# VH-VL binders against NAD kinase (nadK): the designs that were tried, part 135

Target 1, 268 residues: NAD kinase (nadK), of Syntrophomonas wolfei subsp. wolfei (q0aze0)
Amino acid sequence: MKIILVNNRFKENTEKKAQEIAGQLSALNVEVIIDNGLDEPYAGTVDFIMVLGGDGTMLRAARRYGQRAIPVLGVNMGTVGFLSNIEINELAEYLPLILREEYSLEARMMLEVAVFQQQSLLTRVFCLNELLLRSNSPRMLSFALEISGQKLEPYRGDGLIVSTTTGSTAYSLSAGGPIADPQLDAFIVTPVASHIINKRPLVVSPEREISLHLLEEREAIIGIDGQIKMDFGAENRVLIKRAPHPLLMVNLKAKPFFTSIDRSLQRQ
Below, E stands for the ipSAE of ESMFold2; O stands for the ipSAE of OpenDDE; V2 stands for 0.75 times the mean of E and O plus 0.25 times the DockQ between their complexes.

## First folded at step 9 (VH-VL)

Design R16 (from H5 with heavy chain S104T; framework fv_patritumab; at its last fold request DockQ between E and O 0.81; V2 from the best seeds 0.81)
Fold by ESMFold2, fold request of step 11:
Structure R16 (fold): chain C 268 residues (1-268), chain A 121 residues (1-121), chain B 113 residues (1-113)
Amino acid sequence: as target 1 above (268 residues)
Amino acid sequence: QVQLQQWGAGLLKPSETLSLTCAVYGGSFSGYYWSWIRQPPGKGLEWIGEIYHEGSTNYNPSLKSRVTISVETSKNQFSLKLSSVTAADTAVYYCAREGFLHWTPYGMDVWGRGTLVTVSS
Amino acid sequence: DIEMTQSPDSLAVSLGERATINCRSSQSVLYSSFNKNYLAWYQQNPGQPPKLLIYWASTRESGVPDRFSGSGSGTDFTLTISSLQAEDVAVYYCQQYYTTPRTFGQGTKVEIK
């Protein structure tokens, strides 16, 4: 059995804890690959992904490995969030179940984001929470949104968020978007500080294709899960679709979404 | 290992349509751009165009009016048609995969063996 | 269109000596957000398809010998063969994949002197 152990090398003792867990697993004849974010994603075949940390570490794991359709377990290291399933002090209790594959999986929709220079592909990335288009200057943006070929009236404001339902509790929420049940598949399209008051958040079928481009020359940024930043200009276009594979999140311990909303948003 | 196998008629008369097919083995067809490139004997390489697995195409403007690239995803195949050929279209034609790693393209990493197409008088 | 210009067109080098090929693009091929140059180098042996040697300007493809190296950024790029071997006799092409149409340099023929 081969496992990727994802941690964040810049957090408290997560790297030390990852080494300790890797040692324990190696003693059980489990091959462990540690991904602390420093190296390129592991290219080989693995059976399971264990994420040690909070929602940010899970977002990086989803971006790196989510399209491989491999079970991913979030293990909380003390920060309250929406994407962990068990606490670090419970890991020993659940290890036998993990090794025997005695758990269920919850599918979480991901976004496929393709950025173009005119018609030429610059990058294609996948994300769990959201794409953010925002101004990189004091001036507002004017930009076009198309949904499956339908051109909406132009937007003017600080930007736009296109999120999954999982991402509805992240930056989308701060911009006035709804909290959505992560078991639903949908895009949530939320304007950021819109100059046009009638531009309300939209909930859009996951079967749609969403396209964005600027209508004026302005300095803008595309943000992916708050972790990747790309310059975005008048010659660029971005297409957003549902990713081919959802993130397969391991469910070992019941974590009721609705009763935990306030606690999870406090980041404890 | 990903392999490309290409075939089609190698001898044409002027005004005919060139038709080549490329099949993909040992790897994923989806998630990649697939390209056609040609090389006249003793000369350099010219990109003809590309197609994404869902059917979106980009063509070299110099050939756009005569070129059609198509995909048959169920068979992991893509094809090239070049209409109204002349002697100037005599070349070795290659299919290739546009490489993709760590969310970025990296050039053409897998090539077919090439098909010489000769346009007679 | 981004024009790719190689120099020299032909190069004769003694076995074991250094071969240097230059490639210049008419526009930058750097995707600055990822700090990656969308520039590749290919080797084409007689009668064979091109073979990828270098991508992102300086990254060797798997299985490519260490004597091959790429350098440069933006518009000015170099392929270096540090110690020419007999099997390195080939035509070498640079290629940009930053925009469409994809464009190749005209090629540099490398021969043993």
Scores: ipSAE 0.690, ipTM 0.870, lowest interface PAE 1.8, mean pLDDT 90
Fold by ESMFold2-Fast, scan of step 9:
Structure R16 (fold): chain C 268 residues (1-268), chain A 121 residues (1-121), chain B 113 residues (1-113)
Amino acid sequence: as target 1 above (268 residues)
Amino acid sequence: QVQLQQWGAGLLKPSETLSLTCAVYGGSFSGYYWSWIRQPPGKGLEWIGEIYHEGSTNYNPSLKSRVTISVETSKNQFSLKLSSVTAADTAVYYCAREGFLHWTPYGMDVWGRGTLVTVSS
Amino acid sequence: DIEMTQSPDSLAVSLGERATINCRSSQSVLYSSFNKNYLAWYQQNPGQPPKLLIYWASTRESGVPDRFSGSGSGTDFTLTISSLQAEDVAVYYCQQYYTTPRTFGQGTKVEIK
């Protein structure tokens, strides 16, 4: 058995904990690869991915490994997030179940994001929460949105979010988007500070292809899960589709999505 | 170990249509751009065009009016048609895969063996 | 279209000596968001298809000897063969993959002196 242990070396003591866990797994004849985010993703075959940290670390793991159809377990190291399943102090209890492959999997859709220049593919990345198109200056953007070849009226404002249902509680929520059951597959398209009064969030089929391009030269950025920033100019076009594979999240412990989000909203 | 096997007619008369096929073995057809590149005898390489596994195409503008690249995903094959050939189209024709790693392309990493196409004068 | 220009057109080098080939693009092929130059180098032996040697301007393809190295960024690139061997006699091509159409340099023929 081979496990990738994903951690963030810049967060509280996660590097030391990752080394401790790697030692424990090695003693059980499990081969461990540690991914602290500094090197390229591990290119070999693995059986399981364990993410030590918060939601940000899970988002990085999903981008790097989510398309490999390998079970991914989120282990919380501090404050409770939406993407972790168990706490670090519970790992010893659940480890035998992990090694015997006695767990269920929850599939979470991902986005495939492709950026082009002169019809040439510059990059193709995957993400769990969202793509954000935003201005990188005080000036508002003017941009075109197409959904499955249907051209909408131009947008003007600070930007646009294209989100998965998992991402509905992330940046899309802050921008006025709906809360979605993460078991549904859908794109949520949420404007950011639109100057056009009736530009509402849209919920669209995950079978649709969404494209964006600027209608005038502006300094803009494409953001992926708040972690990757790509320059975006009038010569660029981005295409967003449902990714070929969902992220397979390990479920060892009941996760009360609706009660957790309800409690979170009551505190605002 | 991905291999590209190509075939098609090697001898053509002026005005005919060139037809070549490339088959992918030993690896995934999905997720890659597949290209055709040609090389006239004693000259350099000229990119003809590419196709993504889902069928979207890009063509060299100098050849666009004569070129069609198509994909047969069920067979892991893609094909080139070049219409209205002349002696200037005499060349070795290669199929190739554009590699993709760490979210970015990295050049043509797998090539077919080439097919010599001669257009009789 | 991005135009690729190589120099020299031909190069004669003694066995064991350094060979250098230059490639210039008419516009930048640097994708700054990932800090990668979309430039590749190929080796072509007579009667064979081109073989990928270097990608992202400086990364060696698996199985390529370490005497081959690539350098440069933006518009100016160099392929270096530190100690020429007999099997290195070939034509070398640079190629950009930043835009379509994909474009190649005209080629540099490397021969033994």
Scores: ipSAE 0.772, ipTM 0.896, lowest interface PAE 1.1, mean pLDDT 91
Fold by OpenDDE, fold request of step 11:
Structure R16 (fold): chain C 268 residues (1-268), chain A 121 residues (1-121), chain B 113 residues (1-113)
Amino acid sequence: as target 1 above (268 residues)
Amino acid sequence: QVQLQQWGAGLLKPSETLSLTCAVYGGSFSGYYWSWIRQPPGKGLEWIGEIYHEGSTNYNPSLKSRVTISVETSKNQFSLKLSSVTAADTAVYYCAREGFLHWTPYGMDVWGRGTLVTVSS
Amino acid sequence: DIEMTQSPDSLAVSLGERATINCRSSQSVLYSSFNKNYLAWYQQNPGQPPKLLIYWASTRESGVPDRFSGSGSGTDFTLTISSLQAEDVAVYYCQQYYTTPRTFGQGTKVEIK
């Protein structure tokens, strides 16, 4: 068995813990790779991904490794979030189960985001939470939204979020989007400060495609999971689809979503 | 190792339709853009068009009215049709794969051996 | 369309000497978000398809000798062969893949002086 440990490159305590865990796993004849902010994702094959940190670390790990169809375990290290399954102090208890592959998997839909220069593909990004299109100035954006070839009325506002159901409890929620069961596959299209009062978010089938492009000669920003920033101009297009592979999240311990979200919301 | 094999008629008369097929072996067809490029004898390279494995196409505007690129995913094949050929269409035609690293394109990393197509009356 | 212009059209260099080929694009092929230039260099031998040498302006393709290097950004690019070998005699092309249609330079023929 080969395991990659993905920790938070900005938190030294997670790095130290990764090293400790690596030592423990090595003592059990498990091959270990540590991704502590590698320049590029580890290119070799791995059998299991262990994420040490919080939701942000999980999002990064998902973007880096989520397309490999490998089990991903979130191990929380003292943060509040929705994407970790066990706590770091529980790892020793569950390690035998991990090594014996005695766990369940929950498939979480990811977004496939393709950014184009005109009709030329610049890059693809696979992300777990959301794509954000927003203005980089105090001015509203004007952009075209198309769903499965259906052109909607021109959109005007600060921006737009296209989120997975997993991402429904992230920025989409703050923008007024619905809370979605993460066991569902769907797009959530949430307006960000639309000029239309009470513009409603859309729940869209994962079988559909969503296209965005600006209707004006100005610069905007694309944000991915709140961590990646890309320039977006009049010559750019973005196409959003369901990723071909879901993130396979490991469930070692029962974690009721609706109880958790209810508790979280009460604390705000 | 990924290999591209291409075939089709190498001799055409004016006004006929050029038809070439490229087959992909030893690798995934899915996830890539597949291109056709041609090179007239003693001249440079001209990009004809591309097709994504899902079927979306982009064509060179100079040839768009005459070009059709199609895909047969079940066979890991994609094809080129160029209608109303003239002597100017005489060239070696290549199929190629646009590779990517970390989902970012980086150029044509795999090429077919080329097919000489001669248009002569 | 982005026009690609190479210089010179032909280059004769002695064995072991440096060969330099320039390529200019009519507009920038730099994707600012990634700070990557969507520019590739190819080598083509007679009767063979082009072979990818350099991508993203400066990264060598696997298996390419280290005597080949690419540099430049935006609109001006250079392919350098630090020490020309006999097997390097070929036609070299630059190509942009920033926008469609994909476009190539006219090619530079490298010969031994």
Scores: ipSAE 0.917, ipTM 0.966, lowest interface PAE 0.5, mean pLDDT 95
ESMFold2, look of step 10: ipSAE 0.647; ipTM 0.852
ESMFold2 (binder alone), look of step 10: mean pLDDT 93; pTM 0.956
OpenDDE, look of step 10: ipSAE 0.888; ipTM 0.951
ESMFold2, fold request of step 11: ipSAE 0.665, 0.638; ipTM 0.861, 0.853
ESMFold2 (binder alone), fold request of step 11: mean pLDDT 93, 93, 93; pTM 0.955, 0.955, 0.954
OpenDDE, fold request of step 11: ipSAE 0.915, 0.912; ipTM 0.965, 0.964

Design R2 (from H5 with heavy chain G31D; framework fv_patritumab; at its last look DockQ between E and O 0.83; V2 from the best seeds 0.77)
Fold by OpenDDE, look of step 10:
Structure R2 (fold): chain C 268 residues (1-268), chain A 121 residues (1-121), chain B 113 residues (1-113)
Amino acid sequence: as target 1 above (268 residues)
Amino acid sequence: QVQLQQWGAGLLKPSETLSLTCAVYGGSFSDYYWSWIRQPPGKGLEWIGEIYHEGSTNYNPSLKSRVTISVETSKNQFSLKLSSVTAADTAVYYCAREGFLHWSPYGMDVWGRGTLVTVSS
Amino acid sequence: DIEMTQSPDSLAVSLGERATINCRSSQSVLYSSFNKNYLAWYQQNPGQPPKLLIYWASTRESGVPDRFSGSGSGTDFTLTISSLQAEDVAVYYCQQYYTTPRTFGQGTKVEIK
């Protein structure tokens, strides 16, 4: 068995723990690769991914490895979040199950975000939570939203969020989006400070495609999962689709989503 | 290793339709743009157009009215049709893959061997 | 369309000497977010398809000798062969893949003096 341990090099406690866990796994004849984000994603084949840290680390791991259809376990290290399944102090208890591959998988839809320059693809990004389009100035944006070829009325405001159901409890929530069942596949399109009063979020089928572009010559940015930033101008287009592969999240411990929402959200 | 094999008629009369096919072997057909490029004898390279594996296309505006690129995903093949050919369309035609690194294009990293198409009355 | 212009059209260089080819784009092919130039260099031998040498303006494709290097940013780019070898006799093309249509320079023929 080969396992990748994903941690955050800027968090010393996660790095130290990764080394410790790597030692333990090695003693059990498990090959271990540590990914602290310093280098490019490991290109070799692996059987399992352990993410040590919080939601941010999971989001990074998802972007790096999510398309490879590898089981990903979130191991929380004392932070508040929605994406970890077990606590670090529980890892020893569940390790035998992991090694025997005795666990359930929960498929979480990811976004495929394609950014274009005059019909030319610049890059694609896969992400677990959301894409954010926002103004890079104090002025509102004017932008076009198209869903499966249907052009909506122009949006005017600070920006727009396109989120997965997983991301519904992230920035989309702060912007007034609905809380969605993570077992549901859907896009959540949430306006950010629209000039139209009571502009409502849209829940969109994962089978549809979402396109965005600016209607004026202004500077904007695209944010991915709150961690990646890209410049976005009048010459750019963005296309959002369901990623071809979901993130396969390991479920070792039952975690009641809805009964924990109030508790978790109040702590944020 | 990924290889491209291309075939089609090499001799045409004016006003006929050029038809070429390119087949992909040894690699994934998905997640790449596939392009057609031509090169008249002794001249430079001209990009004709591209197609994504799901069927979306981009064409060179200079040829858009006459060009059709199609894909047969089940066969890992894509094709070029160029209608109303003239002597000016005489060239070696290449199929090529536009490769990706970290999900960004970085150039045409795999090429077919080329097919000479001569338009003559 | 982005026009690509190479200079010179032909270049004769002695074996072991440096060869320099320039390429200019009519507009910037730099994506600021990544700080990467969407510019490639190709080598083409007679009767063969072009071969990718350099991508992102300065990164060598796998298997390309160290004597080949690319430099530049924005609109001005350079391909350098530090020590010309006999097998380097070919036509070289620059190409932008920042926008559609993809466009190539007119080519530079490199010969041995």
Scores: ipSAE 0.876, ipTM 0.944, lowest interface PAE 0.5, mean pLDDT 94
Fold by ESMFold2-Fast, scan of step 9:
Structure R2 (fold): chain C 268 residues (1-268), chain A 121 residues (1-121), chain B 113 residues (1-113)
Amino acid sequence: as target 1 above (268 residues)
Amino acid sequence: QVQLQQWGAGLLKPSETLSLTCAVYGGSFSDYYWSWIRQPPGKGLEWIGEIYHEGSTNYNPSLKSRVTISVETSKNQFSLKLSSVTAADTAVYYCAREGFLHWSPYGMDVWGRGTLVTVSS
Amino acid sequence: DIEMTQSPDSLAVSLGERATINCRSSQSVLYSSFNKNYLAWYQQNPGQPPKLLIYWASTRESGVPDRFSGSGSGTDFTLTISSLQAEDVAVYYCQQYYTTPRTFGQGTKVEIK
């Protein structure tokens, strides 16, 4: 068995724990690959991915490995989040179940994001939460949104979010989008500070293709899961589709989504 | 090991249509751009066009009116048609894969053997 | 279209000596968001298809000997062969893949002196 441990090199506690866990797994004849986010993703085949950290670390793991149809377990290190399943102090209790493959999997849709330069593919990335188009200056954007070839009236404002249902509690929520059951597959399209009063969040089929391009030259960026920033200009177009594979999240214990989000909103 | 095997007519008369096919073995056909490149005898390389596994195409503007690239995904094949050929189309024609790694393209990493096409004039 | 220009057109180098080939693009091929130059170098031996040597301007393809190196960014690029071997006699091409159409340099023929 081969496992990838995903952690954050810049968080001392997380790196130390990753090394300790790698030693424990190695003693059980498990080959361990450590991914601290600085190098390219591991190219070989693996059986399981264990993410040590918060939601940010899980988002990175999903982008790097989510399309491989490999079980991914989120292990929380202390920061409250939505994407972890167990706490670090519970890992020893659940490790035998992991090694015997005694767990269920929850499929979470992902986005495929392709950015083009005059019809040439510049990049194709995957994400678990959302794509954000936003201005990189105080100036408002003017941009076109197409959904499966249907051209909507132009948008004017600070930007737009295209989110998965998993991402409904991330930036989309902050911009006024709905809270969605993560078991649903849908795109949530949420305007950011629109100056057009009738632009509302849209919930659309995950089978649709969404494209965006600027209608005038501006400094804009495409943000992926709040972690990757890509320059976006008037010669660029972005195409957003459902990713070919969902992220397979390991479920070792029940984590009631609605109760968790309800408590988080009451604390705010 | 990914291999590209190509075939088609090698001898043509002016005004005929060139037809070449490239088949992909030993690897995934999906999620790659597949290209055609040609090389006239003793000259450099000219990109003809590319196709994504689902059928989206980009063509060299200098050849756009005469070129069609198509895919047959069930057979892991893609094909080139170039209409109204002239002596200027005499060249070795290559099929190739555009590599993709770490969210970025990286050039043509796998090439077919090449097919010499001679247009008599 | 992005035009690719190589220099020199031909180069004669003694065995074991350094060979240097230059490539210039008419527009930047740097995708700054990922700090990657969409520039590749190919080696073509007589009667064979081109073989990818270098991608992203400076990354060696798997199996390519260490004597081959690429450098440069934006519009000016260099392929260096640090110690020419007999099997390195070939034509070398640079190529950009930042825009369509994909464009190649005119080629540089490397010969033994």
Scores: ipSAE 0.761, ipTM 0.894, lowest interface PAE 1.1, mean pLDDT 90
Fold by ESMFold2, look of step 10:
Structure R2 (fold): chain C 268 residues (1-268), chain A 121 residues (1-121), chain B 113 residues (1-113)
Amino acid sequence: as target 1 above (268 residues)
Amino acid sequence: QVQLQQWGAGLLKPSETLSLTCAVYGGSFSDYYWSWIRQPPGKGLEWIGEIYHEGSTNYNPSLKSRVTISVETSKNQFSLKLSSVTAADTAVYYCAREGFLHWSPYGMDVWGRGTLVTVSS
Amino acid sequence: DIEMTQSPDSLAVSLGERATINCRSSQSVLYSSFNKNYLAWYQQNPGQPPKLLIYWASTRESGVPDRFSGSGSGTDFTLTISSLQAEDVAVYYCQQYYTTPRTFGQGTKVEIK
């Protein structure tokens, strides 16, 4: 059995714990690959992914491994987020179930984000929470939103968020979007304004294609899960689709989403 | 090991339509751009166009009015049609995969062996 | 369109010596957000299809000998063969994939002196 342990190299507690857990797993004849974010993603076949840390570490794991259809377990290291399933002090209790593959999976929709220079592909990246389009200058953006070829009236403001339901509790929420049940598959399209919101949020079928491009020459940024930043200008277009594979999140311990919302948001 | 095999008629008369097919073996057809490139005898390389597995295309503007690239995903194949050929279209025609790694394209990493197409007078 | 210009058109180099090929693009081919130059180098042996040597300007394709290296950024690029071997007699092309149409340099023929 081969497992990837994902941690954050900038959090010493997660790095030490990853080494400890790797040692314990090796003693049980489990091959362990540690991914602290420094090296390229492990390219070989793997059976399970364990994420040691908070939601940010899970977002990176989802981008690196989410399209491989491999079970991913979030292990909380201190602060409760929306993407962990068990606490680190519970790992020993659940380890037998992990090794016997006795757990359920919850599918979480991801975005496929393709950025173009004219018609030329510059990059294709996957996203668990959201894509953010925003101004990279004091000026507002003027941009076009198209949904499955239907061109909406032009947008003007600070930007736009295209979120999954998982991402509904992240930046989309701060921008005025709804909290969505993460078991739903949908796009949530939330305008971003520093003064006045000029468009209402939209909830859109995951089967739609979403396209964005600027209507005026402006410097803009595309952010992916708050962790990747890409320049975006008048020569660019971005296409957003449902990713081919959802993130397969391991469920060992019941984590009631609706009763935990207040606790999770207050502890952020 | 991904391999490309290509075939089609190698001898044409002016005004005919060039038709070539490329089949993909030993790898995924999905999630890649697939290209056609040509090389006149003793000359350099000219990109004809590309197609993504779902059917979207980009064509060289110099050829766009005459070129059609299509996919048959169920057969892992893509094809080139070039209408109204002339002697200037005499070339070796290659199919190629546009490589993709770490969220980025990286050029044409797999090529077919080439098909010489001669357009007579 | 981004025009690609190679120099020299032809190069004769003694066996075991260094060969250097230059490529200039009319516009930058750097995707600055990921700091990747969308520039590739190909080798074409007589009677063979082109073979990818270098991508992202400086990254060697798997199976390409260490004597091949690429450098440069933006608009100016270099392919270096540190110690020419007999099998390196070929035509070499640079190619940009930053924009469409994709464009190639005119080629550089490398021969043994």
Scores: ipSAE 0.633, ipTM 0.845, lowest interface PAE 1.9, mean pLDDT 90
ESMFold2 (binder alone), look of step 10: mean pLDDT 93; pTM 0.955

